# Designs tried in a protein design chat: VHH binders against Riboflavin biosynthesis protein PYRD, chloroplastic (PYRD). Part 2

Target 1, 366 residues: Riboflavin biosynthesis protein PYRD, chloroplastic (PYRD), of Zea mays (Maize) (b6trh4)
Amino acid sequence: PRLAAGALSGRCQAQAAGDLDDAHYMRRCVELARKAAGHTSPNPMVGCVIVRDGRVVGEGFHPKAGQPHAEVFALRDAGNLAENATAYVSLEPCNHYGRTPPCTEALINAKVKEVVVGMTDPNPIVASKGIEKLQGAGISVRVGVEEALCRKLNEAYIHRMLTGKAFATLRATLSMNGIITNQIGKGADQSGGYYSQLMKEYDGVIISSDLAKMSALPLSREAGTNQPLCIIIAQGESSRLHIPSLSQEHASRAIVLADSPVTVEPAGVEVAVFRQIDLESILQLLAQRGLCSVLVDFREAGESFASLLNDFQEDKLVQKVVVEVLPFWLASDGLSNLAFGGSQSFPLKNLELRDVNGSVLLEGYV

## First folded at step 3 (VHH)

Design a18 (from c1 with S103T T105S; framework vhh_5c3l_4)
Fold by ESMFold2-Fast, scan of step 3:
Structure a18 (fold): chain B 366 residues (1-366), chain A 121 residues (1-121)
Amino acid sequence: as target 1 above (366 residues)
Amino acid sequence: QVQLQESGGGLVQPGGSLRLSCAASGFTFSSYAMSWVRQAPGKGLEVVSDISSGGGSTTYADSVKGRFTISRDNAKNTLYLQMNSLKPEDTAVYYCAKDLGYTSSPYFDYRGPGTQVTVSS
């Protein structure tokens, strides 16, 4: 156990009793869950904290699909101190058998007295079943502490569960005068840069075949990254597509979705040929393959690639936009505008902005 | 495209046996836990049995424990449910489901079309 009874005395013991704010412990669950960013799909990111007498006695998070759940790790960490304790968990404990017995059973067997849940299971058919199981066993349950934060943590998982499609974020770069550019800001793709961080967090990235031919495939430079699957859209390609930055040993890093037969070099890259490529079908396919999230990276994109994004707001195919504004004025004529979102103008929700090495990064929800 | 196709259902007398099969395609079968789920007339969905990706761990609903056996053949991408000592109460549509492994329930869009099991008097 992390903090045993008697670990602190006098003033230090008063500090250990500290802030009993449920929000504090739930934020800690979210911090723990984020340690697994990019590793858990198709599963959600989940953290759990066991608290006894105002002290954290156990912590855990779900590290990747196939591994034990957050509750299991937190209960192991707490040991006997879990008895009569309060368990904080960012997502409703499961009440069915998976790779391990249900987490509801683990909490009941550990004899916790109370469970505080950030959000209920997003599957509407089984929502609240875990809560009901815990209550039936005499455990007090409270729901909705830091719910907005917990939902944001798992927005892609929730979207996939409710729609059967991958959560899609559109990424684009503009100059100060609103001209689409194929550049990414200085340092953005280096360790600590926003693009490198996106590559760590997203399960996949959709790119044009032109980008794949002329640039290194998107990847994260962050430590411990599970690299995203590169989904290459090959519309109107010739009989052969060469991806010079990809070795045969790493052919599984990419898949090619084509509208006509194409031979990909290096060998071993999966190719799927469609009569017509549309974004909805792509997002359904990716969800079926276990991807919860995908970034649509709008670089080296022609009219065909842009057409995949037509009416994305009306069709509910894109949930979020990330627009980088570079600190320069581009002298250019005849470039396409990012005007494919819908037949009517629409506001973005929860708009956030930040400085990323002198560029402005704008993030908003559709 | 993920596809799950159940077979082996039918009409059987009380005390009889049936073996259900589920052919899986469109995903790496050996990497996913699998479940059998049923829906009796006028009732909700019930998870009957679960099996881990490697087949080393299995679980059963109390209603079928000791009578049903779940198994899998990862080389053939096939899930099985051996049903013995069938009761009228086992009458239901049986679904093969790809267990996402974390949530409180299998994702229903990843279940097959189902196979009808009727236990007649």
Scores: ipSAE 0.005, ipTM 0.308, lowest interface PAE 10.0, mean pLDDT 83

Design a19 (from c1 with S103R S104D; framework vhh_5c3l_4)
Fold by ESMFold2-Fast, scan of step 3:
Structure a19 (fold): chain B 366 residues (1-366), chain A 121 residues (1-121)
Amino acid sequence: as target 1 above (366 residues)
Amino acid sequence: QVQLQESGGGLVQPGGSLRLSCAASGFTFSSYAMSWVRQAPGKGLEVVSDISSGGGSTTYADSVKGRFTISRDNAKNTLYLQMNSLKPEDTAVYYCAKDLGYRDTPYFDYRGPGTQVTVSS
């Protein structure tokens, strides 16, 4: 039976909020997981919360590939309080043995009573194996709490796993009258700016060799950032490419993909030479190197760079677009527009817009 | 255009042997780890064995360790699974899978159509 309204409001609210509590703790798992943004690839971002008697007694997240998983940190934090508790985890616990025991074993050994899972592992070979093992040990398992949020958290990881290619987002800046600009908006690359935030979140950024020669390499100004790998596309370059903003000490921060032999300054920058450069091959190569996500930054880009994007919708090579619209009406001194993507028009899905220091940031899925 | 094609399955008596082959094309075979995965009727997928890109490292499921041997020939773009001392429990469709690797687990971005192995009298 229900309690009388207003009689014991705290207890009545606790009883009524059972399903909302699940969502609350799962959202906390996602918040924890996001602390590792930019650090986990090729692994997913995962958070875990241990709850006992309506209180969080342990929290953890997966900080970096090769480090313990979120469940391990959460269980360590909870200690003995994990026994007979409920574990919330944003992604199905692993059931494999590697450098650490499977997370399923850790949960079983800690004697948790229940596990609440945000989403099943998208790998069909792994999917439901962790859940089945937990259930076989007498642990109650519920799946699908805040599933959409958990999938969005790991959209790049999921995409790489299902396709063998890095998740690609196209970034461009336009004037209000549709003219492509090579500037980003005021404050965008400063701490707290949207571009700085993207550089923290993405594993790599693909840029033209022209951008690399004349501008500072993309980087995040956010604290604790693992800077993205700069993938420099060198089409039609002469025998030498100088990257003035890159020191020899930081040569590993960039890789050059070239259509002809080129010597890069500073020394130590990796160069891969191809007879023809295409976006699909680039995305496969980056996935093989452990990158889940890349931002294609359309600045200082010529026709050759644009041609990499000609059929990105039909070929399913770009999953997302981020377009900044500057509050300017520019003179039409030779039209430059984003006239690529597909042979036919296509809609964008889940379109979001934000005000970013007087500019409009548009974000949508292909 | 990635293609994987398994062959060598069939009906075999308990205690018998089979050798599975997988012909790979459409990618640089020598650059990828490869796996054999199986699915028994009414059950989920099980990773049977993995082999590194150069062939220097192999792993096996406990259920097949000591009985199965994975190998590869990078010059022929071919993956093999030698299955000895077959048991009725080994009855399954066997898939060749291209392994990209993730989370210290196999990640299979492509698998073949599979080949049926039936172990019965």
Scores: ipSAE 0.000, ipTM 0.287, lowest interface PAE 10.6, mean pLDDT 84

Design a2 (from c1 with T59Y Y102W; framework vhh_5c3l_4)
Fold by ESMFold2-Fast, scan of step 3:
Structure a2 (fold): chain B 366 residues (1-366), chain A 121 residues (1-121)
Amino acid sequence: as target 1 above (366 residues)
Amino acid sequence: QVQLQESGGGLVQPGGSLRLSCAASGFTFSSYAMSWVRQAPGKGLEVVSDISSGGGSTYYADSVKGRFTISRDNAKNTLYLQMNSLKPEDTAVYYCAKDLGWSSTPYFDYRGPGTQVTVSS
């Protein structure tokens, strides 16, 4: 219908408020997407919110690789209320085939009026193609709302897409006087602990064969966790490797990457043998297997394991570091420090600090 | 080691049917979306069908909609393609693929060796 002067004035006020609400709805998309943390690789985490007349009428997120996309769930939730509504999506809707029918077609068929996109597809070949398709169908598109938040949500997916390698984070624990320790802080690997949370979020965890022989394999205590793949680096091992904490029924939880032939107990654990083990080849192999992110857990790690990390900054193989500092002053007879990463000093970016049950957790980007 | 092995191809008359199978090993089959891809003589690759990891969602190329049905048995690590009402234009080598694509361009990190389907009188 035609609108009276009063209705036009009301629309101008609603439009001004809508600009502030864009950030709110986009943050809600990210919150929804995070519900799928650890389940979506090799796909990104995506959330979608459908808004009509200032009300959320549909919500959805991409729950796991092979399942429908966030837009599909949000449109199903909204039903007929999606017509002439605004759809907020944390990542540009797909335009062609890949895993499911294009989300652009779903949005067009639902007759949404507008789509607000957090970030464009990180693949430069297809970036903006979904946006162009929507615009060609008469749908208004706005891009870049809460873009930094949307990029941080999918930093591992973006990294894998652009480099063909898994996003790698180095984890280590130090005493107050800088001594490397194989301990993890009290409660860190229990439900609610930072290490348990990392095991829920990361697709894989790289550990030494010494850690695998002596300790329980890393796992999350968080509810609904898709446990990380344990990548065990077997350098200089004898012909037999026993992983006492792993049952034969759960052999698929681990893979052994070895520099010589090795028989693994329990039976059923996959073994890949390399003439020389290097971090770049590992990260490429893991990306090819569908892992977007991997935690390099520096515990019970000898010099051979440390050698994988010698030039990680210069080679751009590690993107993030997570260092836990325990509230202890330890006695040491010699050098015991993280003396690897590059030939020159380098700054860490976007440093974050957190108190984790009496320990300090430091996170920074390389 | 990731392996995909197709079977079930052969010579069939127009209007006939074939069922292709793909045996998968070396990865957690139930965690990946799977595709059937074909290549006709002198032509590029065409994605025929796609199925989600749990089997709840499927996609079909317009050329095969209503004639082909994709399915999977995660307990047997096997992917299937039921092909009905076959046409000469369906003549191609059919490949099973583990699909890592998200955007509009499919990305397959591994394909099987293929199985030949020939539709001819």
Scores: ipSAE 0.000, ipTM 0.194, lowest interface PAE 13.2, mean pLDDT 83

Design a26 (from c1 with A33Y S52T; framework vhh_5c3l_4)
Fold by ESMFold2-Fast, scan of step 3:
Structure a26 (fold): chain B 366 residues (1-366), chain A 121 residues (1-121)
Amino acid sequence: as target 1 above (366 residues)
Amino acid sequence: QVQLQESGGGLVQPGGSLRLSCAASGFTFSSYYMSWVRQAPGKGLEVVSDITSGGGSTTYADSVKGRFTISRDNAKNTLYLQMNSLKPEDTAVYYCAKDLGYSSTPYFDYRGPGTQVTVSS
């Protein structure tokens, strides 16, 4: 029961050094996994590092749904050096068959000595099954190294797994005096800008029909991007909707969710008609289509679009907010603020702020 | 065009058996892993069983393990599910699907229209 510094100092110091090495290799797994940002849904982002005698002998990450998993690439890279080595993996190795055998079998067949896991499988039905299989084969397993970092990497995947809904982030722009604007900051949608980066990371973006009619559809300028699906909400539209920035060849980039029959120009855009449009049904539909994450882009939104966000905190429909504050003090008459979200005030968690080309970007969890 | 077509569903008494079949066309069936997935009334999709491209390895949901057997005939481009000791809880629409999922997360690149299985007295 008692711990004394003198009695445990050598063991605690040696273990702390090992914990630092573990954290280093697990952070490397996360770096590798991030190379696949935007490409893996509905699968998680996963990285793996094989270490022998304090040296990295193999690295891998899961690049895309249908491709081999991170462990397979890392084991191939390590070759014979994987035998009696330690494998670091950001997510519990799978016991599920896709296009490749379970990663637990690959690790067992390579005769690794030890597996260090960042986080367990988020599905409570199968959580720890991969770990148990590895332990049953005589492999040492340690869990929870850089767990918070590994969970943040896959927050959208985890959310979809637990709820059956896409992870939703609300994006909005305010002036310094709290007035909502339909702008984004200068350079935000150019290469290296925060909006361009968000379009690379998110599987889909929900926008108003008014934004779709008057502006180019959201897209990323980042190299190697898998462009997000543009989900256009058409509430109270006339029988025809024209999206001038969309060509017929790129009709598959967009889907229109309407509350009444509508003909979309250009031809070829998918239309789904609902008796009543609500955010929960949208997020369930997107999850069923294989999207893990969606950005709700609050521009040209109007009252109908804003109503989708009523009670988003109480209903747990929005998980994160991203608010850009522009370096302007706006003169006001007839502009709304972001007063939706529920009947009760609530704090935002894990608030982070960044300077994004002269604007302030605020990110927080609901 | 990729097509998956299930058959063999129907009404059975508790304790009975059914064999489901899925005919695949439009892709190289022998190169892909296949799954059986079900959806009970008012509930989400549940992955029942998976089989590797060559048929050498299979997995089962805990709810059906020991009662159901998945198999495939690559020469006939056909997937099978033998269902024994059926329970009322097995009542669902059963789909065959090409599964690209990771760990426990199902992702259906292609799925059939489904076949109804009803277990009732």
Scores: ipSAE 0.000, ipTM 0.189, lowest interface PAE 17.3, mean pLDDT 83

Design a3 (from c1 with Y102F S104D; framework vhh_5c3l_4)
Fold by ESMFold2-Fast, scan of step 3:
Structure a3 (fold): chain B 366 residues (1-366), chain A 121 residues (1-121)
Amino acid sequence: as target 1 above (366 residues)
Amino acid sequence: QVQLQESGGGLVQPGGSLRLSCAASGFTFSSYAMSWVRQAPGKGLEVVSDISSGGGSTTYADSVKGRFTISRDNAKNTLYLQMNSLKPEDTAVYYCAKDLGFSDTPYFDYRGPGTQVTVSS
């Protein structure tokens, strides 16, 4: 509990009040961590709050790989007030001295009394080592406060650590009668729109070469965005691919994955050639390049692009789907449904829905 | 394709020494940090030691500091672990691991099949 150190109490109500305070401070850690959305990969998003005598005396979050961790910023902010305080942290403090000094040592040196952890590190090599180090130094540790929220915050980081593949979300747009459409809802790619927000959050976006030829490359309009890498899939392309919306100075915004040699305009765009393009190999490549999350954007997607998603549920290559349903009834005799998930029907888990400027946005886990 | 192959494990008496080697292929060895990781019976994985791509920086777990020495030969694409003053608690399967190098926490995108080290009288 977060009650004052001198409080006289042994009642069940005091424990319940402390549990509510724990949830409050842990939710604050998650809010802080989210300030770094899109900037931390391949590292997790982490927030830390130092509490002394029932009030916040320090706050911090991990802004970018190579920068200090959330605990370090929170301890610096708290200064001397960190002594005998409680530190809340959304992810287990690190205990390895390699790239950055271990956060366990920082917490021990600051003489914190207690550490409250949202979730244990998903990396099986380091899991529980930070907790054990803190306990060995006489610091009380409690684990699992708002654990579901903390796991959701870092679902892509967790997935990459456990599988060696980027977390993949399939995004598609349908009409009310289930017809695939290549448009996105009105305002979706403008500031505050759901697509603009996704572009801020995801490390990369996988698109068809046809979309790249005809439309502006995906980008976020949100302030402070670290723009996603645009991964362009060039299956069956001729020897030259022109991306008219991309300038030479921004060539690093895109990479082309091709099944044959191709020259890309503008110059400077990286090209990786495969004998055969498959989604698993793409996701492994992206994870090795430091991407934790990618959005597969199903627009201007022909049958070859769709084939990358064949059996995605059975192969466990797509973890989440985001489907926008437009308030239109369309006539079409082309590709009319998203029937490539697997040989058997499957339920979506943790389904959420919301109104996005007149369209319905559906999000669910595979 | 990346391949890592450990050798040098075996049975040794307490206080003895062993030298582990790891032969690496399929990637530019000199460009990546490397680690030794172990798993004792009934326990999880433990990072034993880490070495920078050029060999200039090393780290060690508290449990082995002062007894183990990590080194590498980039010309031979080989990683080494010199283990001195071995204790029964060092009994484990030892794995050679390639560190991705991007994360602040160790992230091993490849590890070898492991070599058994048993410290017993």
Scores: ipSAE 0.000, ipTM 0.441, lowest interface PAE 10.3, mean pLDDT 86

Design a5 (from c1 with G101D Y107W; framework vhh_5c3l_4)
Fold by ESMFold2-Fast, scan of step 3:
Structure a5 (fold): chain B 366 residues (1-366), chain A 121 residues (1-121)
Amino acid sequence: as target 1 above (366 residues)
Amino acid sequence: QVQLQESGGGLVQPGGSLRLSCAASGFTFSSYAMSWVRQAPGKGLEVVSDISSGGGSTTYADSVKGRFTISRDNAKNTLYLQMNSLKPEDTAVYYCAKDLDYSSTPWFDYRGPGTQVTVSS
């Protein structure tokens, strides 16, 4: 054989093409995982794709806590074609028995040749143990394909795992002149609207008792939704709180967190009374109940509700902000701006914007 | 609010036996899988055994299989680890941990404080 510079260039091009193919299959894992949005907490969203000879032979995703993991569904779909194939999985395969058997054993028994992992498990006890088990069985493992995308998919799961608190997103609506409004944009809460989609994605929604008294409780219009738990903050309420949009049969859809004893109608709504209500305690309580994500919906919110959000940036209690800007110029009334958050100004990171039926939706990280 | 408290550790000779207990409170114990995790001096964490929420399914690390038995009493909110034929290599701090699957809690949050097991020759 001859020494040729073109041969080295060909090797580098082949490597780049392989990386692109890996990214394609990993993005497919994320698409599959998103089918379970709103259904998996406290578990992460996970997808798996089995590839043999450049073609997808099996696909799966984790649909709900207690059900089989993505790898199990993908292997069942692939059948005998899983042997000597490559398995792509958005999160490191488990190597322990939780509510389901270890996925590492399923991959080993199916005799897959290689496993490509998007991100390692964020739990320090578990991290890398699945990878080590697979490597010990003679299976090639590569890690970090589309890692940023895989981490974004599970940002709420990761946050809960690392902090013991629910991932909190603040949602508010402003006019063009920066005035807080209790309206949401045209079509936002209808099927396909951004608010309806948020209600499908988030495990819970925190609202003021004033919003609960005068409006229908937040819900998604999206097909197949697991509706969010409505966490109603009752500060300075009288001894009775009536939630007119909630039936007795659906009392479990809501919980009331109060600063004084209160009787809630309909009967059967859980009430927790605190001497002082603070956001950190709320987020810890919700995480303990299995919620990974919660939307703080800033509507019909007075000074007491706003005070829960004081110092949220400094205390690291809110991770993300979603602000809808309506195409209206409004007269100021009551709380006119979102000045709470910290004693000092701070930048938002990874700011994204999109048109939502004539309004501008701004999303950014704290 | 969630609390896990291990007990039953101590000093034992090689070939001896110990039974560890973990008292759980602050959550619906019968709804969660439980695990025993250990850390030997100068080494990383090792999951030694898991048990399903109902107790019908168990797994064991290869290092302890055939010697250790995990069990639970959901009426008493208690997890157990029966350790037989103990070896010097089993010397570690043993931790009770809640739900180490996809539903896993943060390592620092819903783990017990641990109980020391020392196997001395």
Scores: ipSAE 0.014, ipTM 0.402, lowest interface PAE 6.3, mean pLDDT 84

Design a7 (from c1 with L100I S104E; framework vhh_5c3l_4)
Fold by ESMFold2-Fast, scan of step 3:
Structure a7 (fold): chain B 366 residues (1-366), chain A 121 residues (1-121)
Amino acid sequence: as target 1 above (366 residues)
Amino acid sequence: QVQLQESGGGLVQPGGSLRLSCAASGFTFSSYAMSWVRQAPGKGLEVVSDISSGGGSTTYADSVKGRFTISRDNAKNTLYLQMNSLKPEDTAVYYCAKDIGYSETPYFDYRGPGTQVTVSS
């Protein structure tokens, strides 16, 4: 029997190392965790791998809030082979009750020998409590394997835990000559497109009322998607707002945040009225409703919507930007090319770029 | 709006007992896990005990295990902490805390104003 490409190389490296190293198993935990993208909020994404004598004997991930944790599934998969094994987990095991029993008890009862943790719990009140519990039961614990990767996996969860606000990513589209446009690239919102993939990953999407009136509400075309909550910002609207792409049976898919009383069609759409709409209050409200992440989609955005993004860097309200550059030169008008984001210039960190069906997608951290 | 109101604290001698209560309103109490959290002078917050939404599962900090008992009465929207064999090190402000929307990590965005427990002769 022929070996697949890379199989011989992988075997030689494993032999040279004596076994697969901690980083390999932790990366596998992160891969498993990503299978639940878009389904876990307000909980983190977590993966777990049980290893005995250099062999993976159990795997698991946390599939949805209210369901068992990654450790529980991995231990069930391993069965009696978990005894005297090493458990790799991307996030510190819990030592408290929520909807499910503590994972520390599950690991102790399975008689694992060692636990390797990617990152400690971001909640400072409970950080290290799970580790201390495991150590008190005679289990050795090591922390910080592939920590940067584990933190990136849960960046929105961490942000919400530390700030009480949803993690916000700003999405915008530019022409080659730097003009902000209401377009998105060809195929972006179709299956496999970057926008469709973002809709699968994010808990909510914030859009202008103008976009909601003239276009289909944002949604993912990806299989198995938990569709994002559509947050519609209604500033200066008349007493009636019609969302033509939304049926009454799907009214719960959207919420309207308004600066004055408004009647929404279809009936059943929740409306929250504020004296003044500001991004900080929106992000706090969404976090309180269980959203860890939101995409601010800058399309059909008037001056009022743009003003929500004033000083977003200084106020630390936006953490990430995703900018698509379309492969065309747009004739400008001065009003459509207004800067947003405040008076101070700042660099973006960890800039990544990729080709998305002839457009360039740029992703960077604020 | 979530409201939590603790009561039952006070001054007690070492070896004594106190029972804390927390009256909850503004949410479906029976649907949420609840915690008792304390803060000793000059220290950070410490989770003392957790209880599941139905009351069938509990955890305790090692410092209080065997001495404290958490319980709840979902019909009365009330959380309790029975504290026995109190030690000077148990001196703290005790807070009743609600988890946010079935998060499995205790997040104390909603907690009461606290009740002072002082263990001294």
Scores: ipSAE 0.010, ipTM 0.332, lowest interface PAE 9.8, mean pLDDT 83

Design a8 (from c1 with S104Y; framework vhh_5c3l_4)
Fold by ESMFold2-Fast, scan of step 3:
Structure a8 (fold): chain B 366 residues (1-366), chain A 121 residues (1-121)
Amino acid sequence: as target 1 above (366 residues)
Amino acid sequence: QVQLQESGGGLVQPGGSLRLSCAASGFTFSSYAMSWVRQAPGKGLEVVSDISSGGGSTTYADSVKGRFTISRDNAKNTLYLQMNSLKPEDTAVYYCAKDLGYSYTPYFDYRGPGTQVTVSS
């Protein structure tokens, strides 16, 4: 049997390639969910795909906190084709009441035959309740398809849910000879660069007051970005703090956390004063404000800022480390201030590395 | 800061009634769905009841359905739980919890110490 060149096109070629397994549809759910990266906190990123007779008949994702869930969009897209179909969803459908009916009820009312769940709800008080509700209505449920991928997608949401604190990633830049630099690699903060992508993905970024005074506030150059909240740590500052990169229009993108009363210029920047600034209190405050994730950006960081990170592994305050290694050997003392992680040495887990425009980016879990 | 203060708990005999209250402050109460959550001695947390931001829709755990009634007064920033036909298994610390309304999962912020409900003869 022969087939003329170009006889198959588009969706028919994908189907001919044999994309017919549960893992394929669950990966599609995660791909859809990632379209909302940076927009959903304090809600998770969720995608849903409805399949009938080996064909995708509906797709949806949760685009923003306050908007409908992924299942609702997928069911609307499928219409009557949802009946007797299989719904793939990256996170267990909700069974609690909000402004709209629970997603379990939406799936039951659409008369889906089966639901395939990537991961169970991370909240132990509601875990499996959505699954039980669906099963009680006669719907077949399978759980755990591409579970590791689904958990990684929502690692910050899971962490906040379980601890009441924002998921914290420490970002630092080193030279090849281990010297901390206040640089970011060439192109890293431009469109397509790793730092620009992090600014799109993270809800907030914690920076030193010294960095804020001398540089523009961190932001993403990626299209459609919900810019991160900039948390400026003002330790030992005088009564007046001038941040020239802030305009009155951008004051709402920043908050100053100070250890003494301070007047910030320009006016309109929120200031919170603490007797003593510690990382745990910061992460609790940010979680309370609806942030699931924060990047601790270790640039222009003095001893006071570094002290916030003392015993971060032992205290479980930092979950992930992102270290950029620049392709330079610096003519300096071999000083490194990254010795604050714990009183004892510890291994990093799930270490990944990649080339980012000539620099090496190392990512690992604490 | 968000604060939730529960009250109205106490000792009651089986078949009795109690009315719990939760005073909320530090956020726009009328914009959020609210929940009652309990923890029995030696057990995990259980979601008892949910109410929508406007009060027009409610849900209940099967264990309390028909016996408990959740309600709210948005003018007073207060959440209520009317508990009737109480059973020994209802003995727990009851917590008032804020929900985001469109959340995939209730996320609870325990601002108060809870209120103890003990059902015994």
Scores: ipSAE 0.012, ipTM 0.436, lowest interface PAE 9.0, mean pLDDT 84

